# VH-VL binders against Putative dimethylsulfoniopropionate lyase DddL (dddL): the designs that were tried, part 26

Target 1, 232 residues: Putative dimethylsulfoniopropionate lyase DddL (dddL), of Cereibacter sphaeroides (q3j6l0)
Amino acid sequence: MHSLSERVEQLRLNDCPDWLYLLHEFDALYRQGSDGGSRPIRTHRKRVRDSLALIVEANPAVNDRPPEVKPVTAHLGRALDLGERGAVQGMSRALARVAGRLTWEYGYEKVPKALARKYAYCEILGPRGPICAERLILGFVLFAPSTTYPQHSHKDIEESYISVAGAWSENDAAVHAPGSLILNRPGLEHRITTGDLSPCLLAYAWTGSEERLNQPGMKLSSPRKARIEKGI
Key: E = the ipSAE of ESMFold2; O = the ipSAE of OpenDDE; V2 = 0.75 times the mean of E and O plus 0.25 times the DockQ between their complexes.

## First folded at step 7 (VH-VL; framework fv_dalutrafusp)

Design U01 (from T01 with light chain Y96W; at its last look DockQ between E and O 0.64; V2 from the best seeds 0.00; counts 0 for: pae O 6.8 > 2)
Fold by OpenDDE, look of step 7:
Formats: sequence, structure tokens, C-alpha cells
Structure U01 (fold): chain C 232 residues (1-232), chain A 119 residues (1-119), chain B 107 residues (1-107)
Amino acid sequence: as target 1 above (232 residues)
Amino acid sequence: EVQLVQSGAEVKKPGESLKISCKASGYSFTSYWINWVRQMPGKGLEWMGRIYPGDSDTNYAGKFKDQVTISADKSISTAYLQWSSLKASDTAMYYCARLYDSWGYFDYWGQGTLVTVSS
Amino acid sequence: DIQMTQSPSSLSASVGDRVTITCRASQDISNYLNWYQQKPGKAPKLLIYDASNLETGVPSRFSGSGSGTDFTFTISSLQPEDIATYYCQQYDNRPWTFGQGTKVEIK
């Protein structure tokens, strides 16, 4: 009786229509809309799309990770509902289909207590995502109402946020609505705040070298006082 | 306008120390990596290393690790490349170059510093 | 380290000719490739970034294509001012590495 060890065949992206659908929605997010006349934003959007296209064409491996929740994920249902009513409703629907398969993480070795209940992110595509990629990271960030995400920067990674649901601000410069894109260039210090009424759901993209994306070095910036003393 | 201006040509003897400079202007000096690239006479381009002036983080290619020191003075928007003890084999053109964003293309270059090491 | 093999090492062509240079990476570098022009006695100048994007201010006769391991740089109509050495450069992993260069001359 040769135990047919059912070789669990490695799943590929083309075998996972829900993940593929979600990636198409990411493509749409970065394809549609205005770049606001910004060359850096236009360039970044193009890079994300080009990278994503190459990854999809390569039909990468899909390795589902064990689902994990964080306290903030209690707000995910509301965030998704809000997103379905907004400018990026397609993304909300696509995300909802895989919501039970998401691995929510903090990304920091030490997470401040206040943040631990109000923040989490999940990687969809990347070195640590279910969809394997080395040259692009795509995912979501979820914030509870009345959240302050501490000031930080990325030295060697370019980051973009696209608002899916909720209202939020970065560096107190503007209030962003669903469909809004903000670009964080390398080295740019930024802090995020959310309103007191609704959760905030952001789609995010990281671009950089393979080496850097594999070791993003998630660190919070020093307290303001320490930064001022350092001339930063 | 973004500019990188390097220090003048150097003629040195083996064993001497040297520090050459790259002064940046026209952009936020602390927000972009500065790179050093070597070009030996009649040869190609070699990436040596980089510095992020914002926090002085540095990376070196293995070949140049412990052979040179890269530093920066953000107060005067200047990056440096230095040798403690020059060798004849260090004779080359040295370029500083700015790295655009997080992707590895060099959009602005200094004019180069020729370093000649001869006995 | 990722090795970049550029071909040919040198070429001579007439004004108006199509010129093609190839670059091969020792591993898959996606589109993380740039092309530079270096004129005699001058610093390198970026022409193409991310394999196929023309840098601002660069003439349209320059183009790039390819992904993965094989890349092509093209001058559609060679001009006298294009006399230079051209380099490909990968930035997928440090250390960043260049091709050995292609010297382009006019007959």
C-alpha cells in the first residue's frame, strides 16, 4: 500500500484568485487618479505598477501564513464597511474576501502600550507576505480612532499610503480622504494621526532594493527633544 | 539646481594620508545618500560605499571596507573620502554621486577628483 | 556579488546607424538596471533608469529594454555627440555593480 504522500503542490498566484484579485485592485489604486502634478508621485506610482506587473507575470509562490489578529482588528469590519462606500470600494471588497487570512503584526520589537491597541499592519505581498516577492511590499495599515502613530522615517525605502477608509493626517499638513495618496520619500520624518469617529485603513507600498526590503529596520524615531538636540 | 562639487586633483606619495571632499548644494543634504565611485585609469566604474548624512549611516563594498573611510559634515553639506595610508594602486578618478530616493540610480555626479599616488 | 557582463566592449558605427548594447546579469535583477553615458574626461551621466525609463532631458534616440537577466540599450540614430563609454549598473543588491563598459566610436 504505497501511501500516496499527496505532495501538496506549491500554490501559485494563478491558483489563488482572491489574492490575484486583490493585487489587481492594488494596480488600479496606483493606476487611477491624479498624481497632483507631482513628478515624484508619478514616478513612484509607475514603479509600483511596473514591479507589480513583473511579479504577477512571474506567477509567484503563495504561502498562506497563519492568521493572526491584534486588538485593533476589532475595527476592521467597520473600516471595510466604510471603505465600500468610498472612492476605493473595489479595494475594500477585495480585502474583505481575504480578511480571514490576514496576519496582522506590529513590526516593532517593542510597541508602545498606547499603540498596541490602536495599530497593526499586514503584509500581502513581499518577503514576509503570503504572496512572495522580494522587490516590492504591499499591505495594509489599520488604525483605531484617535490614534497617534509616532514619528518615524525610512532611510532607504520609499513609502506610499493610499487611503481606503477613514480620515487621517500626516504631519498635521492636511486631512486625507479615501483615494488620497501620500508619498513618504526616504528620510522624511512623518507622524500619522486619525480622527476620533472612525477607524482608518490605509493601503501601503514600499519600494527599495531587495536587500533593504528584506531588512526594513522598523524603528521609531527618538523623542522630539532628543531629535532637536541632534539637530534633526 | 543640484550640484556636487569635488575638491581638486591630488598628487601624493605612498604612505601619505588623504581626504577629498564633495560639497553638495541645491537640495536637502541630509535626505539623500552620497556615494563614492572609483574609476581606475582606463577602467570601469566601481561602487565603493555610501553615507547617509542625516545620521551618518555608512555602507561599504567589501573590497573597500577598512581601506577607506567615508564621512560627512552636514553643517556644510560636505561628504568626504579618506585614506590613512595611500598605495600606488589607489591612483584613480574618484566621483561622488547622489542616490535618488531609495532606488539605486545616481542622478547627480561630482566632476571627479583625480588622485595620483606615485613614488 | 552580482556580475554584469556587457557586450560588446567596443564598437564603431556611422552617423545615423542604430547601435545596440547588451548587458547580462548573473542573477535575476528584475528591472533594477540603469544606463550611464560617460564622455571622455567627464563624469557619468544617467540616461536610463529602471531598465526602460528615459531620464529627464535625455534625447529620445536613447532607449532601454529588458528585465530579469538580459537588458538592451539602444541608440536609434547615432550622433557625433554620442561618442562615449556606456555602462549598465544593477542596484538590486549591494554592492552595486557596473558592466565593464562599451566604448562607442564613430567611423
Scores: ipSAE 0.016, ipTM 0.592, lowest interface PAE 6.8, mean pLDDT 90
Fold by ESMFold2, look of step 7:
Structure U01 (fold): chain C 232 residues (1-232), chain A 119 residues (1-119), chain B 107 residues (1-107)
Amino acid sequence: as target 1 above (232 residues)
Amino acid sequence: EVQLVQSGAEVKKPGESLKISCKASGYSFTSYWINWVRQMPGKGLEWMGRIYPGDSDTNYAGKFKDQVTISADKSISTAYLQWSSLKASDTAMYYCARLYDSWGYFDYWGQGTLVTVSS
Amino acid sequence: DIQMTQSPSSLSASVGDRVTITCRASQDISNYLNWYQQKPGKAPKLLIYDASNLETGVPSRFSGSGSGTDFTFTISSLQPEDIATYYCQQYDNRPWTFGQGTKVEIK
């Protein structure tokens, strides 16, 4: 890993082919697969693809963040191996090229102990980088086996998850094909459950007002403390 | 079947209070933002503000902040726009509109409520 | 506040003519721009969302294009029922703002 301090000028996306190829795989994920006849899903997919195309065309800044791991990231290698065997192997290969540079985080101010070993997320593109953007957030979330994670909708944003590897369902351990999408619409509360035998890796996207996406303190879901302490 | 039905036209004098309504049907009222849009006579459209009925969160355009109150009663699926003291400059057509998803565009509009304020 | 400058303010054209309306934003708004039609005495109706996507049931003679600051709305072959005022609207940043409108009339 090399620091950005050795550069005189700002690093940009065209200088970073591994990041650019990863973004191509995000475009492929959101272009392909079924929307199940759902207009909200079809509209969301197109919004993500259109926003990403505009961002890539603008050759945005790339500011590598210090790498950071979490307990769940011990599962990342296995998740990438599983994804490489499936229909989204391009995504797994592209992610593997940058895996050592990822900054894994929690979506809670005070992460519940029950979840601290079971999940983490990393931002790939967004206001916090490494690929800088203000109107779209893309990233990955990694789950340990046998994880239940409550999704909380936000009234100002749209959030989606797409399978890269592993078995998961909204309320069950049912197996989902790679490219399966959950759209987390306002007023629809869902939970993610993962299978018993392998880790689960999901790609995610947030679209919403620029004001909301740039707001400090925006996090991938926040639990209600009383419910988490009782239920997990 | 999404419908937004607004209350009828109003004729008022300056200084009077007024509360106009927008009754929603055909969808989950608490899951979509309801917006208010003003159209002054012979003029274009102005976004005034919005409410999320599920938790009563509101946002106002700066020029309308403290000039009107936006509220909702989720038990009867109705949003409201309210003045404590009308001015002649409040004479306009007022529309309610539903915001698609969490942000984006107004996919359904009420028929409008004409408010006339004259002495 | 993002200003939306729409032109022309009015136009008069014959049935079958190609009609073009432009909308310019005071800052980059990506493709977060919508077009609405308002017929006399009626509420606005969404025609195009996110700069270029036709709403369900909108005739294919309507189209939109552009990104960033410059946007175009086109009626490829004007019909008598297209008499209306057309508005662009940005939703990139609050307050959401509309253009001043373009009134379209038949010669």
Scores: ipSAE 0.293, ipTM 0.726, lowest interface PAE 4.9, mean pLDDT 84
ESMFold2 (binder alone), look of step 7: mean pLDDT 93; pTM 0.939

Design U02 (from T01 with light chain N31Y; at its last look DockQ between E and O 0.63; V2 from the best seeds 0.00; counts 0 for: pae E 4.4 > 2)
Fold by ESMFold2, look of step 7:
Structure U02 (fold): chain C 232 residues (1-232), chain A 119 residues (1-119), chain B 107 residues (1-107)
Amino acid sequence: as target 1 above (232 residues)
Amino acid sequence: EVQLVQSGAEVKKPGESLKISCKASGYSFTSYWINWVRQMPGKGLEWMGRIYPGDSDTNYAGKFKDQVTISADKSISTAYLQWSSLKASDTAMYYCARLYDSWGYFDYWGQGTLVTVSS
Amino acid sequence: DIQMTQSPSSLSASVGDRVTITCRASQDISYYLNWYQQKPGKAPKLLIYDASNLETGVPSRFSGSGSGTDFTFTISSLQPEDIATYYCQQYDNRPYTFGQGTKVEIK
């Protein structure tokens, strides 16, 4: 679909309306409930939106990334359909417009077999692109039904998830509605558990210093560390 | 009710060692960075470094690296700033401060510890 | 290291006056700039975070603006209890650095 000449010419965000519209939906997603919630959540939402606004204004480069699928991506269509019924249907529509161009990947160098068919993520904006940025990472995580996923905690990065579609719970707590934000706070270990009948799609954001976000990093939580932090 | 309570003022001679403390209360000590900030007499504020007590991860500003040691004892919710050999130029007020979140601003400060180093 | 340059170094103003302090970063720091107040003999106190957000319990006469490299702190109507030294501080990258401070006095 891309001509050879387009790869020689540096594509920019304003030349890519479907990517731009997806970023508009990220802004809308983080604007929802911005006056509510705890102060950490309000501060985080503002940081994501302010950083995104500066990035969009700069008309950043858009780099070609080959599409990549994972076993879980067979669930993407159903997740998008579910999102069309929720509070954030604009996000589902915008994501659908680029769905065939997404590069799905694992966060682990060596993915656990229990997760290989049950999750993947894609980066939309960040150091690895397709939309280039240094101080913000935006993307999606897709889970199969009946998935348990251990969260990574970061002491130098703010990380959030916002539900786009599907039912999930955090640390065996109540399920989260589409549009609600979970802030991955330092010192707490989280576990995501998805429902039995439908896939789950989450939007995510990382904010932090340019130095930290440029370092690819995932720290697997250990059961002993997680139990120590819970006070066990 | 977050509080950072620092140890009392110190008067020392050059070459002596010193360890000052910052005791935290009212929050989960292991989940927040503790920072140390120096203020020389009549001067501004200088960030010295920080520690994450949960795993003892430590960062130093370059000028203070190898000049001071930052540590913590999570069993008593206390962070420390240590010198092995004080200099007269170490005369200053030293503050501990909590980082609000993983990345942000210093929302709570200790009352300060005045260190005077003179012969 | 990111250098933070405040101006003026000191000022004297009357009660009720508008006071303006500027802070310039040596490189783009986005919105990652805080303002602290330090009264004589006291620890610093956060007033404004992320360039423009007022900390809880801080009077509305204090405000901040700016992004990138140029930032402004304003006291819309100076009060006697505002006698202090004010510091900007960036947290975009370590080491975190403060401006030199601006001493504000009542004349």
Scores: ipSAE 0.369, ipTM 0.748, lowest interface PAE 4.4, mean pLDDT 85
Fold by OpenDDE, look of step 7:
Structure U02 (fold): chain C 232 residues (1-232), chain A 119 residues (1-119), chain B 107 residues (1-107)
Amino acid sequence: as target 1 above (232 residues)
Amino acid sequence: EVQLVQSGAEVKKPGESLKISCKASGYSFTSYWINWVRQMPGKGLEWMGRIYPGDSDTNYAGKFKDQVTISADKSISTAYLQWSSLKASDTAMYYCARLYDSWGYFDYWGQGTLVTVSS
Amino acid sequence: DIQMTQSPSSLSASVGDRVTITCRASQDISYYLNWYQQKPGKAPKLLIYDASNLETGVPSRFSGSGSGTDFTFTISSLQPEDIATYYCQQYDNRPYTFGQGTKVEIK
């Protein structure tokens, strides 16, 4: 009786239609809409799309991670419902299909207590995502109502947020709605705030060198006093 | 307009120390990597290292590690490349260049600093 | 370190000719390749970024293509002002590395 050791065949992206569907929605997010006349935004969108296209074409390995929840994920259901009513309803639906497979994380060695209950992110595609990629990171950030995400920056990573659900502000400059894109250029200090009524769900993309994306160095900025002294 | 202006040509003897400069203007100095690139006479381009003026983080190519020091003074938007003891083999053109955002294309270059080391 | 190999090392062509330069990476660098032009006595100038994107202000006769390990730089119609050395450069990993250069001359 030759025990047919069921060689668990490595799953690839083409074997995972729900993940592939989600990536198509990411492509749509960065393909559709206006760049607002901004060259940096246009360039960033193109880079995300080009990278994603190459990754999809390569049919990467898919390694599902153990699902993990955080306190903030209690708000995910409401966020998804809100997203389905908005400009990016396709993304919300796609995300809902894989919601039970998400690994929510903090990304920081030390997370402030207040933030620990109101924040989490999940990587979908990247070095640490279920979809393996080295040159692009895609994922989601979830905020509870009335959240302040502390000021931080990325010195050599370019980051974009696309609103899926909820209202939020960055650096008190504007109120962003579903479908809105904000670009955080490297070195730009930014703080995020959310409204009091609804959770906020953001799709995010990180672009940078392979080396940097593998070691993103998630750190909060210096204490407020130090920031004030620096004129930030 | 973004500009990188480098210090003038240098003529030195072996064993002497040298510090050349690259002054940046027209953009946020602390938000972009400044790179140094060497070009020996009649040769190609060699990336030496980079500095992020915002926090003075530095990276060197292996070949240039401990051979040179890269620094920056953010108060005057100036980056530096320095040698403690020059060699004849250090004779070259040295360029500073800005790295575009997080990705590695150099969109702005200094005019270059010629360093000649001869006995 | 990632090695970049350019071909040819030098070429001579007539005004109006199509010029093609190739660059090969020692490993897959996706589209993370740039092309620079360096005229005699001048600093390098960015022409193409991310393998195929024309830098602002650069004439349309310049183009780039390729991904992975093999890349091509093209001048569709060589002009007298195009006399220069051209370099490819990868930025997939540090250290950033350049090709050895291709010297372009006019007959």
Scores: ipSAE 0.030, ipTM 0.672, lowest interface PAE 4.2, mean pLDDT 91
ESMFold2 (binder alone), look of step 7: mean pLDDT 94; pTM 0.946

Design U03 (from T01 with heavy chain S102N, light chain N31Y; at its last look DockQ between E and O 0.63; V2 from the best seeds 0.00; counts 0 for: pae E 4.3 > 2)
Fold by OpenDDE, look of step 7:
Structure U03 (fold): chain C 232 residues (1-232), chain A 119 residues (1-119), chain B 107 residues (1-107)
Amino acid sequence: as target 1 above (232 residues)
Amino acid sequence: EVQLVQSGAEVKKPGESLKISCKASGYSFTSYWINWVRQMPGKGLEWMGRIYPGDSDTNYAGKFKDQVTISADKSISTAYLQWSSLKASDTAMYYCARLYDNWGYFDYWGQGTLVTVSS
Amino acid sequence: DIQMTQSPSSLSASVGDRVTITCRASQDISYYLNWYQQKPGKAPKLLIYDASNLETGVPSRFSGSGSGTDFTFTISSLQPEDIATYYCQQYDNRPYTFGQGTKVEIK
C-alpha cells in the first residue's frame, strides 16, 4: 500500500482568485484618481503599480498564514460596510472575500494598552504576507473610533495610505475621506487620529529596498517633549 | 536651490590623517541621506557609505568598513569623510551625493574632492 | 554584492547616430536601476531613474528600458555635448553598486 504522500502542491497567485482579485483592486486604487499635481505622489503611485504588475506577472507563491484577530477587528464588519458605500467600494468587497484569512498584527513588541484595543494591521503582499513579495508591501490598517496612533516615521521606506472607510487625519492637517491618498515620505514624522463615530480602514503601501522591507523595524517615536528638546 | 559644496583638493603623505567635508544647502539637511562615492583615477564609481544626519545613522560598504569614518554636523549642514591613516591607494576623487527620498538614486552631487596621497 | 556589467566598455559613433548601452545585473533587481552621465572632470549627473523615468531637465533623446536583470540605455540622436562616461547603478540592495561605465566618444 504505497501511501501516496499527497505532495501538497505549492499554491501560486493564479491558483488563488480571491487574492488576485484583491491585488487587482489595489492596482485600481493606485491607478485611479488624481495625484493632486504632486510629483512625489505621482512617482509613488507609479512605483506601486509597476512593482505590483511585475509581482503579479511572476505568479508568486501564496502561503496562507494562520488567521489571527485583534480586539480592533471587532470593528472590521462595520468598516467593510462603510467602505462599500464609498468611493472605493470595490476594495471593500474584495477585502471582505478574504476577511477570514487575514493575519492581524500589531507590529510592535510593546503596544500601549489603549492602542492595543484600537489598532491592528495586516499584510496582504510582502515578505510576511500570504502573497510573497520582496519589493513591495501592501496591506490594511484598521482603527477603532477615537484612536490616536502615535507619532512615528519610517526610515528608508515610503508609505502611502488610501482611505477605504471612515474619516481620519494625519498631523492635524486635513480630514481624509474614502479615496483620499496621503504620502509619507521617508523620515516624515506623522501622527494619525480617527473620528468618534466610525472605524477607519486604510489600505497601505510600502516601497523601499528589498533589504529594508524585510526589516522595516517600526519604532515608536520618542515623546514630543523629548523631540522638542532635541530640536527635532 | 539644492547644493553640495565639497572642500578643496588635498595632497597628503602616507600615514597622515585627513578629513574632507561636504556642505549642504537648499534643503532639510537632516532629512536626507548623504553618500560618499569614490572614483579612482581612470576608474568607475564606488559607493563607500552613507549617513543620515538626523540621527547620525551610518552604513558602509564592506570594502570601506573600518577604513574610513563618515560623520555629520547638522548644526552647519556638513557631512565628513575621514581617514586615520592614508595610503597611496586612497588617491582618488571623492564625491558626496544626496539620496533622493532616502531610497535609491543620487539626484545632487558635490563637485568632488581630489585626494592625492604620495610619498 | 550585486554586480552590474555594462556593455560595451567604450564606443565611438557619429553625430546623429543611435547609441545603445546595456547593463546586466547579477540578480533580479526589478526596476531599481538608475543611469548617470559623467562628463570629463565633472560629477555624475542623474539622467534616468527607476529604469525608464527621465529626470527633470534631461533631454528627451535619452531613454531607458528593462527590468529584472537586463537594462538598456539609449541616446536616440547622439550630440556633441553627449561625450561622457555613462554608468548604471542598482539600489535594490546595499551596498549600492555601479556598472564599470561606458565611454562614449564622437567620431
Scores: ipSAE 0.068, ipTM 0.702, lowest interface PAE 4.2, mean pLDDT 91
Fold by ESMFold2, look of step 7:
Structure U03 (fold): chain C 232 residues (1-232), chain A 119 residues (1-119), chain B 107 residues (1-107)
Amino acid sequence: as target 1 above (232 residues)
Amino acid sequence: EVQLVQSGAEVKKPGESLKISCKASGYSFTSYWINWVRQMPGKGLEWMGRIYPGDSDTNYAGKFKDQVTISADKSISTAYLQWSSLKASDTAMYYCARLYDNWGYFDYWGQGTLVTVSS
Amino acid sequence: DIQMTQSPSSLSASVGDRVTITCRASQDISYYLNWYQQKPGKAPKLLIYDASNLETGVPSRFSGSGSGTDFTFTISSLQPEDIATYYCQQYDNRPYTFGQGTKVEIK
């Protein structure tokens, strides 16, 4: 490889305003104001925002990963258009500015065949994302229309989703609107079902022990195995 | 209401075995870590280890690894701390405590089990 | 292991005094730091979680602050019922570790 310099300065968050503005939108997304503001939800929101504030203040390293797409990412443009017309339009606009740099992945050790065409996620901030962090993971998950996604709680981590665009329901109950937060608490089963017309874009956050968040290959087990992990 | 009820005080001699219990109620036992904390007479608190009863995943602080066994019985919502051979240095108060959700702080504590090991 | 060092190990103060306890972590633990109160003969009780959040039912005279490695716990106006030993505890990494405790007495 040809190089005119023996060493290039490490890019940092303050050098990357589009990444920084996306993180500002995550902060805004997690601030108080949602209809579902129970005490557990308010505590979780504060944990995410406090962690993010400390990370941003530290001016972390930024290392782009090679861009990567999945079949579901054909829906990304439509999801961003929907988000721009919704309650959290700032997030959609900020994500659009970095969309070409995203690395989309699957969240299972072995991807269920039914899901391979219908979802993917990308990490924005975390041990494996472009914005390096050890105590917080932020990202997006994109669903095709008519998708059922099993979600379960994790040992040693706390997980949330916030609607950015599209219609979806939890356990076939109420349809959740953009800005709504779902906290994945221990002992509760969650099933995400998206509407049949539009894609669905969710922001997610994981907080947890540094050891757990930094483990390589941190992915969900298959849906069949995940069911047995939820018992009493 | 969430409760952790521990077994009663024990007076033992060195070399004896012991198993103390922590019975949980008021929540999904298999979905929360149960921790054990030691407090030696006149001393501070020491985290010993924990178990996730849903799959029996267990973690120990290094000084307690191979010194005690942490286990759980899901059918009766009970966690255990046990010794194969007690030492006088095991004289302490032992607490069980639940971890908030799966990461955070100890939100509920048992009343403690005093273990006295003496000749 | 992350070592947690509390200061002072004990103190004696009058009713109404402001009391401050410090806790230092051997490495950056973000804000993943809790404070517990233990009265004689009783189990510990959570007062403050995540460095600064007051647990439900805890009087507002208790507060906490800090992040990274240096944390403080304050009782703004000491009351007779506050006689206890206070512990900081980190949960950033296993093993979870406590400070050695600070015994607070009134006199």
Scores: ipSAE 0.337, ipTM 0.735, lowest interface PAE 4.3, mean pLDDT 85
ESMFold2 (binder alone), look of step 7: mean pLDDT 94; pTM 0.944

